VHH binders against Sulfite reductase [NADPH] flavoprotein alpha-component (cysJ). Designs and how they scored, part 23

Target 1, 215 residues: Sulfite reductase [NADPH] flavoprotein alpha-component (cysJ), of Buchnera aphidicola subsp. Schizaphis graminum (q8k9d3r237to451)
Amino acid sequence: YKPAVATVLLNQKITGRNSTKDVHHIELDITNSNIVYTPGDALGVWYQNSSQLIKQILKLLSIRISDKVKVKDKIITIFEALKKNFELTTNTKHIIQKYTDVTQNKFLKKIISDNKKLNNYVKKTPLLKMIYDHPKKLSSQQLISILRPLKPRLYSISSSQSEMNDEVHITVGVVKKQISGTIHLGGSSSYLSQFLKIDDSVKIFVEEKSNFRLP
Short names: E, the ipSAE of ESMFold2; O, the ipSAE of OpenDDE; V2, 0.75 times the mean of E and O plus 0.25 times the DockQ between their complexes.

## First folded at step 15 (VHH; framework vhh_7pa5_2)

Design j3 (from e1 with Y101F; at its last look DockQ between E and O 0.52; V2 from the best seeds 0.00; counts 0 for: pae E 2.4 > 2)
Fold by ESMFold2, look of step 15:
Structure j3 (fold): chain B 215 residues (1-215), chain A 120 residues (1-120)
Amino acid sequence: as target 1 above (215 residues)
Amino acid sequence: QVQLVESGGGMVQPGGSLRLSCAASGFTFSDYDMSWVRRAPGKGPEWVSDISGSGDSTYYADSVKGRFTISRDNAKNTLYLQMNSLKPEDTALYYCAKETFEWGEGYFSWGQGTQVTVSS
């Protein structure tokens, strides 16, 4: 990858107030970055988890925001670790199994013992809902042992460098899920659409067309 | 490989009509919501209309409501936009978009667009 730092020029909701969809057009300044992209390329974005999501998780697990953890070769606060280093919204079979092992939760033990129940649970239950439904006191190190590393997200580029040489544009849909009457936000979509402001920096790279695969 | 090919653009006089088409391939068309987005020269994108995978639910921007009709033919993998009572402000490059909403991400795949010009 050729990583770079871009600056947010515009973050505009382009769906109307009465639309059921929340879609944002985002323009990023890549001046002097030496980034080159062609039609069919994607923009990779390292997102950050929201402070609100982090605080919700830490409260449910009785973890102090200032607790220290080791991530690779650095000692940092659990808050800093969760902000940039770990996925906090996507749930997986592996995460559910680890959370169950660490918490010894009886309901989740039944779920993981039946592959059909596990498959269904993964589809319906984002990470925050699992923790909300089954809270437990954990150490900071136990929490990061459960989580998977944060991976950048790929977005189709909607601009042409021949017309917008110093900019790259992406379109992001805000992901909201109503689960048991509460709204849960996606990690990358909420970062890009709700939390990035004009003049904020974002870490990016270009993924070439031959390696590009959106779901 | 997702492919979206727009067609049906052209020049019309104010008050005229056009029907845009978008031929889709490389995915199960009926599984995905589809949209029309337009971009006038030097302006930001405008979300014109969208339609659910089944075709049962539609949305229109206030600027086009009552004049434009979105539809889809899932047997032909084709999205349509019927544009009536066209105005000079409808002049833009019109894009067809495939919508992908999954937990964590909302993605869009685009065609190259088809030009609509309403003569002054």
Scores: ipSAE 0.478, ipTM 0.812, lowest interface PAE 2.4, mean pLDDT 85
Fold by OpenDDE, look of step 15:
Structure j3 (fold): chain B 215 residues (1-215), chain A 120 residues (1-120)
Amino acid sequence: as target 1 above (215 residues)
Amino acid sequence: QVQLVESGGGMVQPGGSLRLSCAASGFTFSDYDMSWVRRAPGKGPEWVSDISGSGDSTYYADSVKGRFTISRDNAKNTLYLQMNSLKPEDTALYYCAKETFEWGEGYFSWGQGTQVTVSS
């Protein structure tokens, strides 16, 4: 699928001040796209990782933001690579294993040696937390070898194109959690709710879905 | 497959009452916080109320506090919204919402909504 470019029209928090939930209504302009959607479809969003998160990770791993890394057939900075090409939020068993292999961390070795422990660890420990708890100097290429490619996030479309014409609306739940000494932010949710501004561009696509959604 | 079906909407006069229901299926109902969201004509959606999985914690928007009561029957997989002292500004499509956190993101499931119209 080829993503289309949309423009942010509105970002509005729809939960109250006293709510423990942070939910945003996002409106996107799709005038210059050929996007077609129906209520119930999902909007795929190609988000970018926050600079803060990237810098935090790189600091923990003693990697310079300007270090060069090979991604596919392109040489780019590790910062750019992490910004657009790799997922930095969700941990996986595979990532834990790879990180353990690279770091030779004794604690993590014990974790990966026990499937129950590993299952529990992966559920409770985001990538940043793992790195924070077990920092190790890595090369930029080593880091890239550990990470998963960035995948778009899907949000249920909360608008009707028949009514909105050149707009598409989504509802975004902001993920923000204190985990150990770090703050965990959802990759896409934070991107959409906190980092994108009005008139900013975002890459999106539509995935057809059969379920009814908030119009 | 997550399914949410709202019902109970209708037309009432100001000061009237309605009780909305949301029938949930396709997931362990008691494990999830549930919410009511409404969308009034010409306005964006508004978070109306939410309730914890166990039902022991609730939230209300200031606009509905003291008038609306959210509740749930986990045995029946049903979410409720008792709406009293209804006002014209309460006119909206009311949706039941389930939030799921996956891959570090929050995702919502919605029903088809039920129309509430408050008019004299």
Scores: ipSAE 0.579, ipTM 0.848, lowest interface PAE 0.7, mean pLDDT 91
ESMFold2 (binder alone), look of step 15: mean pLDDT 83; pTM 0.829

Design j4 (from e1 with D50T; at its last look DockQ between E and O 0.45; V2 from the best seeds 0.00; counts 0 for: pae E 10.5 > 2)
Fold by ESMFold2, look of step 15:
Structure j4 (fold): chain B 215 residues (1-215), chain A 120 residues (1-120)
Amino acid sequence: as target 1 above (215 residues)
Amino acid sequence: QVQLVESGGGMVQPGGSLRLSCAASGFTFSDYDMSWVRRAPGKGPEWVSTISGSGDSTYYADSVKGRFTISRDNAKNTLYLQMNSLKPEDTALYYCAKETYEWGEGYFSWGQGTQVTVSS
């Protein structure tokens, strides 16, 4: 399916003022996008990483924001690359192995040599925590070689195109996790709930589902 | 594949009660927080209630607090919503939702919903 650009019409917290849950209802204008969706489809959203997260990572790795890197066929700043092109929150076994290889970190070498320890570590340790605990000077190109390309996130569509032909609606829960006294935010959920404003553009697509899908 | 099937909806008069059920399969039920979300005609979704995976913690929207009770039976993979003192404003399609947290992302997986209509 082809990416499209939608415009934010509404972004409102739908949990009450006294609620401990932070859930947002988001309405997107898809006029002239030629997007068609049916019940059971999902909306894919390309998010951007926060500037705060980017700056934290770059500081820990002694990388200047203005450093240039090659991403595919483009030369851009490392800041731009991290903002739009790479995932910065999700940690994986492959990322841990690559970071260990580049840094030669003794603690992480022990982790990756034991499958049980690696499995447990990846479940408990987001990317920022790993870098925070085990900082090292890296080149900008080394950093992006470790990271996964940014993948869009899928959200269940909460609207019907027969009722709202020119709009698509999603519901997003804000994800926070406290690890070692610091709060770690989800990349897509924080983008959609906290940083996306009315009239902003959002890159989206529709992920079609089989009509055999049961709830 | 995750499957959530709601039941127990119907028509009741104001002041009445209903109990909604949600049968869950395709995942380890006790590992996940579960929620009820409702959608009134012509409106966007409204979060109603959440229960932790263990059942130890429950949370409610202000509009239903004191009237609705969320519960779960982890041995039967079933989520419940006891709805008392129902009002016309509670009329909506009620969805069972699995709250999923992956590193960096949170989202809801939805059922098809069960209709609750409060009127005479």
Scores: ipSAE 0.000, ipTM 0.331, lowest interface PAE 10.5, mean pLDDT 81
Fold by OpenDDE, look of step 15:
Structure j4 (fold): chain B 215 residues (1-215), chain A 120 residues (1-120)
Amino acid sequence: as target 1 above (215 residues)
Amino acid sequence: QVQLVESGGGMVQPGGSLRLSCAASGFTFSDYDMSWVRRAPGKGPEWVSTISGSGDSTYYADSVKGRFTISRDNAKNTLYLQMNSLKPEDTALYYCAKETYEWGEGYFSWGQGTQVTVSS
């Protein structure tokens, strides 16, 4: 899907200050886009990773933010690459395997050698947590080789274009979890709720609802 | 496809009661936390209440605590909101919402809403 550029009109927390729930209502201006949607469709959002998260990861891995790395056909800084091109929040068996291969970490070797252990580990251990628990000096290129490309996140649209015309609304549940010594934030949810401000631009697309979608 | 259809709204006097219903389809109802969200005229949406998939846990906004009760019948795929001691400030379009958390992300899917008007 070719993304369109939308502008943030509103970012409003709809839960109370004392609530354990953090939910945001987001309104986006799609006036300059050809976006068409119906209620029930999903909005794809191309989020960017937190600078703080990036710096934390790079620090743990002893990588300078200015280090150069090749992404596809471009040479960019590792910071920029992590900002826009790679997923940093969700851990996977593949990532764990790759990280283990690069680091030769003995603990992780034991984990990946047992499917039950690995299944448990991947469910409970975000990427940052894994790195935090098992830091290793890596090159920027090594890090890139471990990570997955950033994928847009889909949100159910909570507005009607027939009523809103040039606006699209989504409701975002913010994910924030304390996992041992690290804080886990949802990549897109934090981007949308905490980092995007009014008048900021965001890349989006609409995915039509399908009966083939798994709930 | 996820479908949420709210009903039970209407006009009541202050101090009155209403019971909202939400018929859910297109997903395994019991697997998801469900919420009520409302939008008053001229205001942004406000979270009202949430109930866990199993129904064992309930959460309320401070503004409705003690007055509203969220419940669900998983056998009927129906979410309820019992609203007692209604106030004019409870006037709003009330939405049923499915909470989805996947891959570290969360979002709400809304119905079309049912209008609640509290007026003398």
Scores: ipSAE 0.408, ipTM 0.770, lowest interface PAE 0.9, mean pLDDT 91
ESMFold2 (binder alone), look of step 15: mean pLDDT 83; pTM 0.832

Design j5 (from e1 with Y107W; at its last look DockQ between E and O 0.50; V2 from the best seeds 0.00; counts 0 for: pae E 8.2 > 2)
Fold by OpenDDE, look of step 15:
Structure j5 (fold): chain B 215 residues (1-215), chain A 120 residues (1-120)
Amino acid sequence: as target 1 above (215 residues)
Amino acid sequence: QVQLVESGGGMVQPGGSLRLSCAASGFTFSDYDMSWVRRAPGKGPEWVSDISGSGDSTYYADSVKGRFTISRDNAKNTLYLQMNSLKPEDTALYYCAKETYEWGEGWFSWGQGTQVTVSS
């Protein structure tokens, strides 16, 4: 599929001040796209990682933001690579294993040696938390080798194209959690709710009537 | 596949009552917080109320507090919204939403909505 480019029209918090939930209504202009959707479809969003998160990770790993790294067939800065090409929020058993291999961290070695411990660890420990708890100087290329490619996030469409014409609306729940000595933000949710501004562009696609879940 | 089907909407006079229902399927109902969201004509969506998976915690928007009651029957996989003392400003399409917070992200599954019209 080829993603289309949409423009942010509106970003509005719809939960009240007394709510513990932070939910945003987002309207996107799809006038210049060939996007067709029906209620119940999902909108795929190609988000970008926050600069703050990237800097935190790189600091912990003693990597300079200007370091060069090879991604596929291109040489780019590690900052750019992390911004657009790699997922930085979700941890996986595979990532934990790779990180353990690269860092030779004794604690993590114990974790990966016990399936129950690993299962529990992966559920409770985002990538940033793992790195925060167990920092190690890495090369930019090592970091890239550990991370997963960035995948779009899916959101249930909360509008009707027949009614909204060239607009598509989604509802985004913002995730913000204090984890250890850092704040965890959802990658896509924070991108959509906090970083994108009106008139900004975002890459999107429509996934038709399928079991909606994030990749 | 997640399915949410709202019902119970209709037209009532001010001061009247309605009870909305949302039939849920395709997921373990009790594991998820559920919410009601409404969209009035010409306005953006408004978070009306939510309830925890267990039903132990609820939230109400100030605009509906004291008038609306959210509840759920996990055995029946059904979410409810009892709306009393309805006002014209309560007129909206009401949606039932499944709240999912996983993998560091938050997203919602919606039903088709049920229309509530409060008019003299």
Scores: ipSAE 0.725, ipTM 0.912, lowest interface PAE 0.6, mean pLDDT 92
Fold by ESMFold2, look of step 15:
Structure j5 (fold): chain B 215 residues (1-215), chain A 120 residues (1-120)
Amino acid sequence: as target 1 above (215 residues)
Amino acid sequence: QVQLVESGGGMVQPGGSLRLSCAASGFTFSDYDMSWVRRAPGKGPEWVSDISGSGDSTYYADSVKGRFTISRDNAKNTLYLQMNSLKPEDTALYYCAKETYEWGEGWFSWGQGTQVTVSS
């Protein structure tokens, strides 16, 4: 695919004030990007994690926000690494196993030793909740070793290039889950809907897709 | 594979009525909220109406409230939009939409759309 950088032109909630749905229409400027798309294609987006989520995780793990880590060929702060390079919302069996090994948490050891318990725990427990329930002091490098690399997310393109040559439009539903009285937001959907501002840059690519079409 | 097929569009005069249908397949229909979205010529999408999986809760945009009624038949896997007192500004391509959730991320599945044209 051909990665490009787009600029946000519009980010508008299109559901009513009293709707339980929070859906945003987002318009991106692709001038000079050489991006070509057709109806039915999807737009891939590299999102960033919220500062609030990052700070919550670091506090629970007793990690200083300014601590340094090595990511690929660069040394950067743990805050910057978590913002752009790693997924912070999705929990997986692999992540749970790694976290259990690093923390030696006795409750989690029982969970991972029983496949049925592990399957149930994965379904019910986002990453933040696992860390909140079972905190431990970790090094910044230990945290990085547990996490998955950030993967771009795909959104159906809602525009036609024949009508809007220099723009690409997407529609994003905000993903929210209430767990133990706390609202947990999706990584990509919250970035695109809540935190992305007009004139911000967004890294994107086009994915040909036959499953989602808007004429 | 999720499939959504809209039908029931056409040409009507102002004040007329149409009923749109959306045939759904490839998922457990009653588990999901469904929506109608429209796109007028040269405009962005407008979120017209929502209905909960059970059918107990509905939402309408101010522009259509009192004139349009969303409904569903979970036994037939079909979503409906009854459109009464149609106006020229209701002219648009109307889409049936399903929101798919995985923990942490959501996206929409759309149909092809059905054209509604309100003119004399």
Scores: ipSAE 0.012, ipTM 0.411, lowest interface PAE 8.2, mean pLDDT 82
ESMFold2 (binder alone), look of step 15: mean pLDDT 83; pTM 0.827

Design j6 (from e1 with K98R; at its last look DockQ between E and O 0.60; V2 from the best seeds 0.00; counts 0 for: pae E 5.2 > 2)
Fold by OpenDDE, look of step 15:
Structure j6 (fold): chain B 215 residues (1-215), chain A 120 residues (1-120)
Amino acid sequence: as target 1 above (215 residues)
Amino acid sequence: QVQLVESGGGMVQPGGSLRLSCAASGFTFSDYDMSWVRRAPGKGPEWVSDISGSGDSTYYADSVKGRFTISRDNAKNTLYLQMNSLKPEDTALYYCARETYEWGEGYFSWGQGTQVTVSS
């Protein structure tokens, strides 16, 4: 599939001030796209990682933001690579294993040697938290070898194209969670709710899904 | 497949009452926070109320506090919204939503909605 480019029209918090939940209604202009959707479909969003998160990770790993790294067939800065090409939030058993292999961290070695411990660790420990707890100087290429490619997030579309014409609406929940010495934010949710501004562009696509129907 | 089916909407006079229901299927109901969201004509969606999976925690928008009551029956996989003292401004499409939070990202599954009209 080829992603289309949409423009942010509106970002509105729909939860009240007293709510512990931060939920946003986002409207995107798809006029210049050939996007067709039905209520209930999902909108795939290609998000970008925050510069702050990237810098934090790189600092922990003693990597310069300007270091060059090879991604696929291109040589780019590690900053650019992390910005657009790799997921930085969700941890996986595989990532933990790779990180352990690269760092030779004794604690993590104990974790990966016990399936129960590993299962618990992966459920509770985002990538940043893992790195924060167990920092190690790495090369940019090593870091890339550990990370997963960035994948779009799918949001149920909460609009009708027949009614909204060239707009598509999604609802995004944002969670800010303090995990020990780190603050965890979702990649896509934070991108959409906090980093994108009105008139900014975002890459999107539609995936057919039947979970929402507007009358 | 996640399914949410709202019911109970209708037309009532100001001061009247309605009870909305949302029948859930396709997932472990008690594992998820549920919410009611409404969309009035010409307005954006409004978060009305939510309830934790266990039912121990609830939230109400200021606009409905004291008038609406959210509840759930996990044995019946059903979410409820008791709406009392209804006002014209409560007129909206009311949606039931399942809340899914994964690593700081919140996703929502929606029903088809049920129309609530408060009019003299």
Scores: ipSAE 0.808, ipTM 0.938, lowest interface PAE 0.5, mean pLDDT 93
Fold by ESMFold2, look of step 15:
Structure j6 (fold): chain B 215 residues (1-215), chain A 120 residues (1-120)
Amino acid sequence: as target 1 above (215 residues)
Amino acid sequence: QVQLVESGGGMVQPGGSLRLSCAASGFTFSDYDMSWVRRAPGKGPEWVSDISGSGDSTYYADSVKGRFTISRDNAKNTLYLQMNSLKPEDTALYYCARETYEWGEGYFSWGQGTQVTVSS
């Protein structure tokens, strides 16, 4: 990784008002970043989780927002840890198993004991829904032990440096999904499309073509 | 590795027609929605048209409705854009894109584009 900080120049929805898809064109200023890219490269983006999502999770788990945790070599609040360091939207079999082990939830124990039920559950159940349906008092360190580290998201670059020397452009789609009466948003796509404004900073890197693979 | 290769662009007079093709490889073509996006000189991108993986649902921008037709041949892993009644305003670099949506995250894979020029 060669991380850099870029500034948002434009964040524009490019799909029609009546479209079921919400797609944004984002232009980033990389003038002082010493970043170069070639056709086929991707842009890696570190995103932040929303404060609202963090507060919902902490309330459901009876965790105080100011509780301290150790992340690597640093002691920080659980709020700060969740904002920048951990994935909060995607659910996986591993996360479900660890949440079940820590909570000893009877329903989830039945799910994880049957491979077909587990496969179906993970497809239908985002992390917030699992916690909402099966809340439990946890320590901040127990929560950290369940979660996966935040991974930067890779986006295909839609610009050429030969035409736009000090800019990089990406396209980001977001879909609002209602699951069992709750609204669910992607972490990176909602950050980039909904929360980033013109002149905001975003942490980025370039992933070379040979290493590039979209999720 | 996802690869999208556009072709069929060129120079045409107003009122003319062109058919763009996009050859897809490195993924199961029929599993993904596909789109055409264009970029005119000195302007930002415009989302032109979408088609579902099965081909049964389509969308068109107002500027091209009735003139352009998106289609796909899943047996040949090829996306098409039939462009009729072309106008100078349709002059742009046309990109083929694969759409991926996971847990509210939308990702797009792009081709290199094919140039369409409409002039007298």
Scores: ipSAE 0.197, ipTM 0.630, lowest interface PAE 5.2, mean pLDDT 84
ESMFold2 (binder alone), look of step 15: mean pLDDT 83; pTM 0.835

## First folded at step 16 (VHH; framework vhh_7pa5_2)

Design l1 (from j1 with G104N; at its last look DockQ between E and O 0.57; V2 from the best seeds 0.00; counts 0 for: pae E 7.5 > 2)
Fold by OpenDDE, look of step 16:
Order: sequence, then structure tokens, then C-alpha cells
Structure l1 (fold): chain B 215 residues (1-215), chain A 120 residues (1-120)
Amino acid sequence: as target 1 above (215 residues)
Amino acid sequence: QVQLVESGGGMVQPGGSLRLSCAASGFTFSDYDMSWVRRAPGKGPEWVSDISGSGDSTYYADSVKGRFTISRDNAKNTLYLQMNSLKPEDTALYYCAKEEYEWNEGYFSWGQGTQVTVSS
């Protein structure tokens, strides 16, 4: 699928100051897109990773932000690659295994050798936390080989196109967790709520009403 | 399939009361926080109130504190909003929302809403 480009019209926190929940209402301009949606459809959003997160990861791994990597058929900087092409907020068994292979970390070797331990570790340890706990100098290419491609997130559309012909609205819950020395921010939620500004462009698509959610 | 159906809305005079209900189906109701969100004409949505899955924790917007009460009956898979001392500014479409916070994202499922109109 080819995403359309939308423009941010509004990003507003709708929860009160005393709320423990951070929820944002996002309005997107879809005037120049062929997007058609009905209430109940989902909006797929191609988010970008935060510069701060990227820099933190690269620092831990002793990688220069200007290093060049090959992504698909393009040569780009590792910074750009991490910004747009790879997930950084979700850990998986596969990632843990790959990271272990590259780093030869003894602790992680013990983890991956025990399914129960691995299952527990992957559930509670984001990628950043894993790297933070077990930093190792890597090449940019090694890092890319470990990571998963970035996937869009699906949000239930909270607007009606019949009423808002040129706009689509979504509601975003922000995820922020303190994890033993690190702060975990959700990928798309942080992008949409904190980093995406008015007049910025975002890639989106509409997913018709279904029970399907992209991981 | 997640379904949320709001009811109980209507027209009332200032100072009046309404009780909104949200019938939930398609998921384990008690496992999720639920919320009421309202959208007034010409305004953005406002987070009105939320309640934990167990019902032990609640939140209210400052605009409705002391007047609104959120509750739930997990046995009946129903969310409630008791609205007392209603004001014209409470006029809005009220939505019931299922909150789903994952590792990276917070998602919401919505009902179709129920209209509340407070007018003399």
C-alpha cells in the first residue's frame, strides 16, 4: 500500500492536568489525498522515531550519527535510517537473539538459552533498556541487521468524513514508562503527541473496519 | 468485535440530571479502563472521566468534579455516568471509550455517542 501525505492541523491534549493519562486529539488535513473513510475505520500512521532516542541508542553503541548504511537500495545515514525505517521501541525474541549474536553478551546468552527467561525478558525489556544494560560497540550495519522495519500504527478514526470532508481525527494515548534507569516512550504515541507539530507532514492510510491491528 | 453502545442522553434543563449508560461487548470488560469523552459543538473533545477495570480508581475533569460520577458494573458489562447539576456547557455528544494501553501505544475504541443537551 502507498500511504498518503497528511498535514497536522491540531495536536491537543484532552486530558486534564491532574490526569495520570496523557491523551491527545490529533486533526489531520487530507485535502490533497484521496483518502476516504467512514466512522469506525482505522487510520494507519507512519511515525518517526525521536532524535533523542536515536542519539541515545547510537551513543550506547558507539556509532556515529553520520555513518552510512544501506537500506533497501539506498545509502543513507544511520540517523536517517533509524528515524524512518526501523522500530526502536519494541523488543522481540528475534532481536534479542540477533543482538546476543552480535555482542556475544554472556548475560543475554543465558537468557536466550532458557525459553522461560527469554519470554519474561522480552515482555519487560524494551530495546533501549536491553542496549542500556548491555552496551557494545557495533557498526551501523550491524545495528540495522538487528532491527525490525518500522510498522505503522492503527488508530481508530474519531471523525466523520461526511462532516469533515478534508480532515481526519484520531485519539492517541501516550505511553511513558520508567524502566530502571531509562525512560520508555511509545513509538507512535510519542511521535504524534510530542514530536509532530502543526504543519508537519505525516504518512497515513486508511484501514477499513476490521478486527485487525498492526503490531 | 468490540462494541460500545451509549444510551441515556437527552434534553434537560439546567440543574437537571441524566444517567448515561454504555453497553460493552466483544471483550473482557473488567480488564480495561473505560472513559467518557465529550465533544461540544465547535470544540475539540474533552476527557470527562475514566475508571479503572476494577473500578477502584476514578478520574474526573475539573469541569465536572462534584457533579458527575463514573461507575461500572462488570457483571453487566456496563459503564455509567451519572450527571447531576447539569449546565448548558455540558451540552455535547458523549462517547464511551475503551482504553487499551500496550507497550508502545494507547488505543481507544469508541461508541457512536449519545447526545446530551442542556438548555432552558
Scores: ipSAE 0.863, ipTM 0.953, lowest interface PAE 0.5, mean pLDDT 94
Fold by ESMFold2, look of step 16:
Structure l1 (fold): chain B 215 residues (1-215), chain A 120 residues (1-120)
Amino acid sequence: as target 1 above (215 residues)
Amino acid sequence: QVQLVESGGGMVQPGGSLRLSCAASGFTFSDYDMSWVRRAPGKGPEWVSDISGSGDSTYYADSVKGRFTISRDNAKNTLYLQMNSLKPEDTALYYCAKEEYEWNEGYFSWGQGTQVTVSS
């Protein structure tokens, strides 16, 4: 990947007031970047986790927002670490296994012992839901050890560079799912749609069509 | 592989009608909400209409309400847009779109689009 920094030019909801869908058209300025894209390419976006989500997780785990943690070769607050460095929405078998090991939760021990139960649980249970149902006091370093690094999200490019040389456009639907009575927002889709403002910087890259397939 | 193929576009006079089709394959069509989105020359995309997987619920942008009708045939895996009382401002490339549901991703699969030109 060859990352670049883009500037937000427009973030506009393109669905009506009473629509059941919340869809945003986002225009990014790529002037002075080395970015070239063609039809069928995708845009990779590094997002940031919301402060609200971070605070919810830390409260459930009895971690102070200002606690320090080591991430690679630097010491930063747990809040800063969670904002930019780790995924907080996606659950995986590995995360469930580590959370179970650290918490010794009896329900989750039953889940991980049965592959069918584990497969179903992963599909139905986002990370916040698991922590909400099974809270435990953890250290900041224990939390970091459970989480996986933040990975960029891919979006289909909705613009043509032949029409707009210095811009790239994406269309983002807000991910809002109800699972077991709990509403869950997508990490990247909510960042792009709800929190990203005009003139904000966004770290991006282009995924070439040969490595990415969308219609 | 998800594939969406739009057809039915063309040139038409103001006040005329067209019916767009979108042939869908590579997924269980009836499980997914479908949408029509258009892009006029030099403008950003406009979300035109939505239909639920069963076909029971529909939504229309204010700009097309009363003139356009979205429908689907789940037996034929086909999405439709009936466009009546067409205006020059309806000139655009029309795409059908399938929402891809994944945790923390809110992106869509698109077809290649079908051109609608409303001109005298």
Scores: ipSAE 0.023, ipTM 0.457, lowest interface PAE 7.5, mean pLDDT 82
ESMFold2 (binder alone), look of step 16: mean pLDDT 83; pTM 0.830

